# Designs tried in a protein design chat: miniprotein binders against a7ua95r516to809. Part 205

Target 1, 294 residues: a7ua95r516to809
Amino acid sequence: ASLSLLSISDLVPDLQFIFFWMSNAIEILYFIQQKSPAYMQTIELMDDKAGSKESLLSATISANEEAMTILEEVIMYTFQQCVYYITKTLYVVLPGLLDCNPFGTEPSSEQCRRAAGVCVCAVCVMPEAVRRVVSVFQTTSDLLQQYQVHSEIQSQMFAYLFFFTNVSLFNQLIDKGPARGWFQRSRVLQIQASVKILLDWAKGAGHNHLAQKFFAKFCSTVTILASPPQQLSQMSWKALCAEHPSLKPVQLHRILTQYQLMAELGPLPIWQPSSEDEAYIYRTVDLLESFENH
Short names: E, the ipSAE of ESMFold2; O, the ipSAE of OpenDDE; V2, 0.75 times the mean of E and O plus 0.25 times the DockQ between their complexes.

## First folded at step 16 (miniprotein)

Design bi7 (at its last fold request DockQ between E and O 0.93; V2 from the best seeds 0.80)
Fold by ESMFold2, fold request of step 18:
Structure bi7 (fold): chain B 294 residues (1-294), chain A 81 residues (1-81)
Amino acid sequence: as target 1 above (294 residues)
Amino acid sequence: SKVRITIEVEGPPEIADVIAQVIRWLAEEAGAEEVEVRVEDGRVTITITGLSKRMAKYLLKIIKYLAEKYGVKVTYEIEEL
């Protein structure tokens, strides 16, 4: 049960070398890509007798293409290795976001307590569970910057990390939420506040668009659950689908069912699925998201 | 500490030669002190001197991945300097 004791700092000694080789391969690939036009120009200046120029050009193009293909494979492999190890640490720390209370006034350090006197230091309000997740993202960002990884690859890596985070949080909420009391309104508001802290980190780190895209399902879920009953009960099924397109019919149906239980509401006619969606609300195979990235 | 790794790539020359060239580029860009390549029929031997043990460890993981992916046989030896 000491799962929450794992930290990203234990992985950095190995991760740094995987990041190094990934960055190294990227730099070589880009160098070869820039060199290819110049090499083609020198071949064009050769006299072509007995087909020698055409044969040399064909062999040169093939060799460059094969080398670039192999370098792309190296980049993909090292990228996948980085993501594998980083998501291993995320898996350990993400459940804590669903259990923490970001509204607490508890000091997070002795220095903060002393600065605020005997009661609380308002500056130190980030919950430990949120800080652990932020630490994984921040360490990843630091490694990417340290090795000067190309910005496109940095974006792809955070796209996957946010995707993984969304899937993990959504699946745990849906699967464990009833037993853990996570659908109670006070808990939902705490979860919403914790997610906002994480989204604020992503915005400050320059990844706002990626976070908005890849957290959409979990954020939609929390937004619905956090809505006051007077407000939500005025929204039809069609309106909810339009406002939350990231949610599948079976997912929206499950979320509304849990909402009804916690708000002690009976079935509402306005939440009746459309005829087309009604066929899909029982597809339990679509309830949880897959970690497989297609 | 620094190491010397000797890598042998056996397989179809058209792919073994390209893999060996990529390994050479990776090692040279990483700042290896010396990279030697010897070519025999169907076999390419690459000797890389001056990488740290940890750098060499992860380079060899990449090389093993490529060997599996492209169906070439790769063997290696590591010597601490």
Scores: ipSAE 0.785, ipTM 0.947, lowest interface PAE 0.6, mean pLDDT 83
Fold by OpenDDE base, look of step 16:
Structure bi7 (fold): chain B 294 residues (1-294), chain A 81 residues (1-81)
Amino acid sequence: as target 1 above (294 residues)
Amino acid sequence: SKVRITIEVEGPPEIADVIAQVIRWLAEEAGAEEVEVRVEDGRVTITITGLSKRMAKYLLKIIKYLAEKYGVKVTYEIEEL
C-alpha cells in the first residue's frame, strides 16, 4: 500500500492488539516486581533442609530475573512496533503542516458538518493539515488510556513521537524550505501558527514539558525566521547562540544565511560566527538531525 | 472466533522453560480459558485455548520475536474453535 494512503484509522485495529499485549506484559512485570520480595521472604521462612533453601532461593531469583528480562523484551518489542506504525502515519501527514495556511477559511471537517450541531471544539476548528497531525497524537493518547498503559511508558512514547516530529519538520524545513518558499515571512508565520496549535494541544493533553523540550530546535528555527529583519539584524551571533542553544552552529549559520538571502540583507558583520564556532559552521554532517540519537 | 494454539519450544531448558512461563502469563492475563504447559524430552509444549484469532496471531508474532532473539526453535499450530 502506498504510504500516501495510510491513515492512523487504518492502523487502529492492529495497534489495538499491540497495545493490548504491551499493557499485559507491563502489568505482569509490575506484578512480579511487587511480589518478588514477599516470595523471597516466604522461601527464607521455610525450614532449611540441608542447603536446599539457598539453592531454591537462588534458582527462584534467577528464574524470576530471567522472566522479567523476557517481559521487558516483550514490552520493548511491542513499544517499538507501536512507534513504527505511528511514525509511518506521521511521516505522511507532517509535510502538510508546513504547507498549511491556518489563516485561510478551510471548510469545517466533513464529520463536523454531518453532525446536526456545529462542533466548536478546539480540534474541529483546526486547519485540516493540523488536525491530521493532532489526530495521530490523540489516537495514540486514546489507545494508551484505553489500555491503561503505565504513565512512564506513555511519557516515553510521546517523547519519541515529539522527537520524531521535530526531526522530521526541522530537516524538511532546512532541506526543502528555501525551494518551497517556507522561509518567506508570510509562510513562516503560517508555520508558526500551525505549530502553536499543536503545542497547545500537547499542553492540553498534559505533555507540555515534553513538547517544549523536544520541539525546541524546530521552534527556535521558526522563531528566528519569524523575527522582523529590524530586530534580528540587531542580534549578534553570540546572542543568537545564547537564545537558541538547541541549534548547532552549522544550523544557526544556515538559517541566518537563508534569512539574509530571503530578506535581501547585505552582509551582516554582527552575525559573523565567533572564532570558536568558525570551524563548526562548516560541519555539514551536523546540519540535519539524525533519527538515531534518541 | 476463538482458537486453540499449540506452541512447541525447543532449546536449552533454562531458556525454554522461562519462555514458556512468560507465554503462560501473557495468555492468562489475556483471558485465555485454558493454558497447559507440558515438558517432555527437552521440548516444552504450551496449549492455549480461548483467545481470539487476532490476539493469538499477535502473540505468535511476539513468540517468534523471542525465539529469534534467544535462539530457540518454535513451532505452532492453530485450530479454530
Scores: ipSAE 0.736, ipTM 0.928, lowest interface PAE 0.6, mean pLDDT 90
ESMFold2, look of step 16: ipSAE 0.757; ipTM 0.941
ESMFold2 (binder alone), look of step 16: mean pLDDT 85; pTM 0.817
ESMFold2, look of step 17: ipSAE 0.775; ipTM 0.947
ESMFold2 (binder alone), look of step 17: mean pLDDT 85; pTM 0.817
OpenDDE base, look of step 17: ipSAE 0.725; ipTM 0.924
ESMFold2, fold request of step 18: ipSAE 0.781, 0.769; ipTM 0.949, 0.948
ESMFold2 (binder alone), fold request of step 18: mean pLDDT 84, 84, 84; pTM 0.818, 0.810, 0.816
OpenDDE base, fold request of step 18: ipSAE 0.728, 0.727, 0.725; ipTM 0.925, 0.925, 0.924

Design bi8 (at its last look DockQ between E and O 0.90; V2 from the best seeds 0.69)
Fold by OpenDDE base, look of step 16:
Structure bi8 (fold): chain B 294 residues (1-294), chain A 81 residues (1-81)
Amino acid sequence: as target 1 above (294 residues)
Amino acid sequence: SKVRITIEVEGPPEIADIIAQVIRWLAEEAGAEEVEVRVEDGRVTITITGLSKRMAKYLLKVIKYLAEKYGVKVTYEIEEL
């Protein structure tokens, strides 16, 4: 099936079963972890028939540890499968976020139009491209809640999804931005508004800290590009590095170079990299983010 | 539709037994109507009755993953009820 046709709704039936087995494995693991001490105590209270107690205890401990290890593998496998399917849907919808004009009169979603009442919920008033991205995250949240997945696993899943989203958006913006006109101030402001809507959703969903952490690089890039020339031209390289620590020197240098070209600014000595960073601005291998570092 | 799944695990007894135990727990937690484990001639056979066909298919994917990871041979049969 063409990746372009894959919606999160198409994957929900399969995802439900993966989430189900993940949740079950987690529940069993916690059950074993909680009962293990009591079970060991019970064995310790048994009559020591000729050293059989120690051997039984050791064997039971070993068997429980191995069982827990296997359960952890099941959890990890099912987790990875969930992430794999969800990230495929994100891959399809994320480019639309960069092209979105949130200030345009986009028609309300067809679903809200069919309802006898105009739904004025935050999701219904979202631009379609933003709503598609939010729908992936919301569906994930709903599934995690439906299957009562442990909060730690929920946090890990959203951490990865936000990481993936940040890497995807950042790399697309850096690589394709100049050619697509995404570095133009008007387009940057649209992107900034779209990302704000996504971040507001994440805040409302209880993932504010994770969103702020994992979107930092993309947000920093957008913030720099959205800055007025009068303001940004007054900031030194060192000040920009300090203000945007999530950006590598090579990334900041690329952003500033493209900004300079877009804004038709002459050479700005104040943006000259420090002697310490001068070697790093040429490390093109570090320009794009890797998906493997998480 | 509900299914009956028969799973055979061949491998080192220590690993096969633990895998069988985990499969049993997963099946029971999933609401299987019956779970039977038999050990004969170094082969562990697990019979699970009462899971939906879809649930069973995903369980089998999990089992296949475990089998590959731990180097055990798993065979299975599915009967629709």
Scores: ipSAE 0.533, ipTM 0.859, lowest interface PAE 0.9, mean pLDDT 89
Fold by ESMFold2, look of step 16:
Structure bi8 (fold): chain B 294 residues (1-294), chain A 81 residues (1-81)
Amino acid sequence: as target 1 above (294 residues)
Amino acid sequence: SKVRITIEVEGPPEIADIIAQVIRWLAEEAGAEEVEVRVEDGRVTITITGLSKRMAKYLLKVIKYLAEKYGVKVTYEIEEL
């Protein structure tokens, strides 16, 4: 492994061993959990002395519980290592989603040429930037399936990967958006289309519920920014908060400020924060999201 | 390439024994040719034979994590076969 690697495929040789040991620990833990009742029944049959049987049963249960606790620590450690390396790759590729254009279609495009002249004018092309992100998710899914990782652990891993993706995209947009021109209407529509491709992948992979849950903040941001000025100007602050509960007051305020600037709606604030939120719209400590899992 | 790993765990006997048991299970499930555990006062020695070099290196990362977590001292040697 290397801190400078740009591709998930370069990390697979090392990742496969971490996934292997995680899967091993899970299998052992499951086996012990399944066999623990049977082992206890065997002890009861072999020794029915009142005091001796209770003592042996208690000692056996305690020893197994301590070993299971250590196995759980192994699983947690290997899980964290998998996530660490995978998210390092995501961190490098995610910013490209904000710069790419998924709407490129021409009669001479490679996609149209290979399809024998069939041209699809909708979002039919997966931009390279989106493909790089999908490749990380797909490679992770393939490794989890290859090592037959329990479905609960697979869900937890994708929950964190989607959480990380949401935080990374949101923070990049808020922090660098003004300088990079990402709040321009045409850019927001391109970003919205790119996110749709990711959500479609997640749905096809069986993770729709997790993606809907953990992408909510970034999706809300893009939805607001993509809204027509006539429609958004008619919504009150309170209505916007209710429609987008994932956004903190300082975050919503920043998004609306950038929207008003880019839509050239004048310098006078259109959206008046509620009295409850007015104390919070300038809390810059709450503007960017933490990569800590909550 | 196959290796032999010799791991010494120093610490409270009860926790060292349980860590060694877990390491034995992990190595056996991974297909190690032989796993030997020797217990001496204050030290547990685990010898694992027949894992690949890369597999052994990642197992050692797991062992080092457990050592830090549970306050035991771990030293190891890797011998190529």
Scores: ipSAE 0.715, ipTM 0.929, lowest interface PAE 0.8, mean pLDDT 83
ESMFold2 (binder alone), look of step 16: mean pLDDT 84; pTM 0.813

Design bi9 (at its last look DockQ between E and O 0.95; V2 from the best seeds 0.77)
Fold by ESMFold2, look of step 16:
Structure bi9 (fold): chain B 294 residues (1-294), chain A 81 residues (1-81)
Amino acid sequence: as target 1 above (294 residues)
Amino acid sequence: SKVRITIEVEGPPEIADIIAQVIRWLAEEAGAEEVEVRVEDGRVTITITGLSKRMAKYLLKMIKYLAEKYGVKVTYEIEEL
């Protein structure tokens, strides 16, 4: 009952009105911006006293600028409200990505076994945890298209949703990963496959460049953790920093520490931080990301 | 289902007038059947007829946000038709 209130489908009836007003305000703002030159030309054709014409032009310019500023505030407010409701839903469904198994020919439930026995293509179906996240993104995309929201605003919304997703997944992996066993190689490979499904959705939806940009920290983390020990142990600290610039020194150090524990590797000289970075690898305040630092 | 909302904006006249103009544009673009703006000493009154109750709810939330942002006092009444 209470968990159903966090489903994206339960929020759509209210979200559609917030999207409606946002789109409405955007349309008005762009209309005013496009008509201002023609209006200025009409005013300049007036043959009034210089003071009257100057006063009218000044008042018209000031009123338009203040009205556009207020419309921008409305757009920002409604945008933030949309993002608030959508990210509230994402927060609930994102942890499941870290626990799901996107591989498989051996479903654990009777429903999954029956589906696999009748139709082999059922094992190629998107895992439920991934489907829940994709459903949030897809519903958002559908609402943006339904209300014909300008493409720049659509890009800004998905930029924030991908940023939020990256921060949420990264923070949970780093913070809760040891207790949940998420650093085990088999789990990392499962997580990597789940994220690929999200990246494929983003590419198909026309947001590939945003997903590449805003998932970089989480993807780098998973790429390092998924690397075979033979390959990773040959890469120096400097090489890892260069290949994964999205990771702060404290983050890279923590990831390598967890990797060493799960691969049963002792300290490796090649992973010793540079003298410059040694000052930063224990800055716990920099370990987790802020939702305000995207 | 459909409502009439009466919004009274009290504050600096320049800001109140511009807020009222923006509200008028929003309501007209949303398909309101009638939007009336009246100026009484110290107040701007906006009457919007023909929005659904849910559309009006979220419009009023936007107006309340603007009121707090720009330091104007807003009161409203909703009449179901």
Scores: ipSAE 0.725, ipTM 0.930, lowest interface PAE 0.8, mean pLDDT 83
Fold by OpenDDE base, look of step 16:
Structure bi9 (fold): chain B 294 residues (1-294), chain A 81 residues (1-81)
Amino acid sequence: as target 1 above (294 residues)
Amino acid sequence: SKVRITIEVEGPPEIADIIAQVIRWLAEEAGAEEVEVRVEDGRVTITITGLSKRMAKYLLKMIKYLAEKYGVKVTYEIEEL
């Protein structure tokens, strides 16, 4: 099936089973962890028949530890499968976010048009491209809640999804941005508005801290690009590094170079990298973010 | 449709028994109607009755993953009820 046709709704039936098994494995693990002390106490209270008690205790401990290890593997496997399917869907819809014009009169979603009432919910008033991205996250949230997945696992899943989203959007913007015109001020403002809608959703969903943390690099990039030339030209390299610590020197240098070209600014000595950073701005291997470092 | 699945685990007894126990717990929590575990001649056989075909399919995928990870041999049969 062409990746272009893959929607989150198409994956929901399979995801439901994965989430089900993940939740069950977590519940079993939790149950064993809670009852393990009671089992040990029960064995300790048994009559000591010639060292059999110690051997039984040791064997039971070992068996429980191994069982918990296996359950953890099941949880990790199911988690990875969920992330795999969800990120595939994100991969398809995320490019639309960069091309989205949130200030345009986009027609209401077909789903809201068919409902007898005009839904004025925050999702229904979103631009279609933003709505598609939010729908992936919302569906994930709904599934996690439906299957009562432990809060820590929910946090880990959203952390990874936000990480993936940030890396994907950042890399696309840096790599394709100049060619696609995404560095144009008008387009940057559209991207900024679209990302704000996504961040507002994340805040409403209780993931504000995670979103701020994991979107920092993309947000920093967009913030720099959205800055008026008059303002940005007054900021030194050191000041920009301090304000945007999520950006590597090579990344900041690339952004500023492209900004300079787009804004038709002459060379700005104030943006010259420090002697300490001068060696790092040429590390092109560090320009794009890796998906492996999470 | 509901299914009956029979899973055979071959490997070191310590690992095979624990895997069988975990499979039993997973099946029971999933609402299996019946779960039987038999140990004969170093082979563990698990029979699970009453899971849906889709649930069973996913369980088998997980078991296959575990089998590969722990170096145990797993075979299975599925019967529709």
Scores: ipSAE 0.707, ipTM 0.919, lowest interface PAE 0.7, mean pLDDT 90
ESMFold2 (binder alone), look of step 16: mean pLDDT 84; pTM 0.814

Design dl1 (at its last look DockQ between E and O 0.88; V2 from the best seeds 0.82)
Fold by ESMFold2, look of step 16:
Structure dl1 (fold): chain B 294 residues (1-294), chain A 95 residues (1-95)
Amino acid sequence: as target 1 above (294 residues)
Amino acid sequence: SLRKRAEELERKAQELKEKVEELRREAEEKGAPEEVEELLKYAEEMAQSAKWLARLAEIALERGDPRLARLLLRAAKILLDLAELLIKEAERMME
């Protein structure tokens, strides 16, 4: 099955069924939770002439608890399936965000030019690579709303999608950045602009807190790399750690090393790690992030 | 076999719903206690939920997801068995 190689549009029919099962399981679970206390009270009030009331009550409690447990498993299973398919699509489209130019060297349409610099079409303002990522998020949001999925589950879905996006972008930048020239200032500014478009989408969709929380590592990285040398050279290691707590010492050290190379700066004494952090700046096992965190 | 199981559970759930309708009519004729009506309402709701879960499992099998179907049928079976137990108790109370 080539599910992860398809666009999000190709996966919508399958996702619709998965959200359908999820939403129905949620409704039945809620129904059992809401109705069970009243019916249990009715059983307690029965005339127990045959002595069967305790047995009936026990069996009813057991059945309700077992059914609710299984429905929770259905909800988690369908949630995991949605996440699996959606992140496979994200994995394919996210690398393009690091390579794209959101400022563009050629006009995208006559309509955008005629708007006198005020673009009213999303296609002209949003580069194709960014649009592909936004399309995944927007399609997910539309499906969650279509099936009236509970807001807590919607938040959990986007928390994971933003976490996945952050890990994927950060790891690729750190791992491939030197060879791909992604640490050059002009490229960093392009990446920063692309990420701003994603953050603006998340804010408009009501997920601003989640995006700020789960994009923190990648955003900190880009913020440091985009800083003017005059400004960044005035910030000590301690100040940078305080401003960017999401970055591990080995990660901050690597980012500053790449910054020094691209800005043609020599070692700066003010960037010397604290004695506490010095033990950690060479821990290569901590450099890249794991997808196993949530 | 799993598809045959899903069809059996859906059929049985429908049969229990029809039985509840008949028993509610009989309970009114006999002047049964209010608790009998409440047990029969509970049984009907459990049978209805079981029927829907069995139908969802049939769709899951058609879409090639037998793991999801097995979960849905386990829940359907539990609710159906509860419905049968509630009906049995309601019948005992009308005797």
Scores: ipSAE 0.780, ipTM 0.943, lowest interface PAE 0.5, mean pLDDT 86
Fold by OpenDDE base, look of step 16:
Structure dl1 (fold): chain B 294 residues (1-294), chain A 95 residues (1-95)
Amino acid sequence: as target 1 above (294 residues)
Amino acid sequence: SLRKRAEELERKAQELKEKVEELRREAEEKGAPEEVEELLKYAEEMAQSAKWLARLAEIALERGDPRLARLLLRAAKILLDLAELLIKEAERMME
């Protein structure tokens, strides 16, 4: 109940502190990494006949290593906290993306964060369901920039968020799609258009490569489902596998089977799995994607 | 308490910074080798970093995250201990 009402805006105050800690920890870690070698070299070169140099050097090395290890743990911890809060908000808004009709004229209920009053930016003209998803990513981006978080950490965060989004959307589409009519051509085209808007945002935000990589499975699924029967029926199993390498055989088989049912197509020998894939199409455990092992 | 520990570390960091400044003046007066100044600079930087970590820990406590605070304080303590060692070595080299 409480989760359904949670917006990314509600989490901004907490996220700000997390990003603050993360950014500062990264800065201090970087400082130690950059300075410690020079200071250790200075200690090594000291003319010390008293024998204290070796002890000091050892202590310095140990202290730096331990401090850096703890700081890395701080960074990892804060990173995980950010991901936790952000993915909670994504979990709430992502289902709306699958039900979105981007071709409709629905007024935006929320004002643009970047401007006071009426805004005509790309985000403000988005369908509400798409805008809600984009708002999560945009807020994340803005916070990362505000606190000047290291670019590598930014990339890792968006990689995970895109991964999470892809898994969530893919699993929902595969699992609930037939029952909810998301496999109907008109609905698929709506989903395709909505995803395109999201991908266009990601491109504009400088995350094109990550988006293409981590949304590949969902995009492949939508692409297949959006294909006209006349076109798709001409593509062999092998050709489809080659064009959509992100899909496991069991996933492709499921998609094609549901497509066949939806389109009321008869048996299509051309979609028959290869002998090598035949054993894999029955591995239902591999049908849905896991949120683990990212 | 974690709060008390944070305050103590922040105080200690400031004391070490002041000690560095004192020793830097003495080093200059005595014409100490460059290595002494380098050790003192390193100690100062470690003490400053520790001070920031302690402050971050205080904020974490205020926000109800004692786990994060403990990590930050642990790192701060390590850096302060290192600063003390560096200062002691600098003092020895000035005798």
Scores: ipSAE 0.833, ipTM 0.949, lowest interface PAE 0.5, mean pLDDT 92
ESMFold2 (binder alone), look of step 16: mean pLDDT 90; pTM 0.889

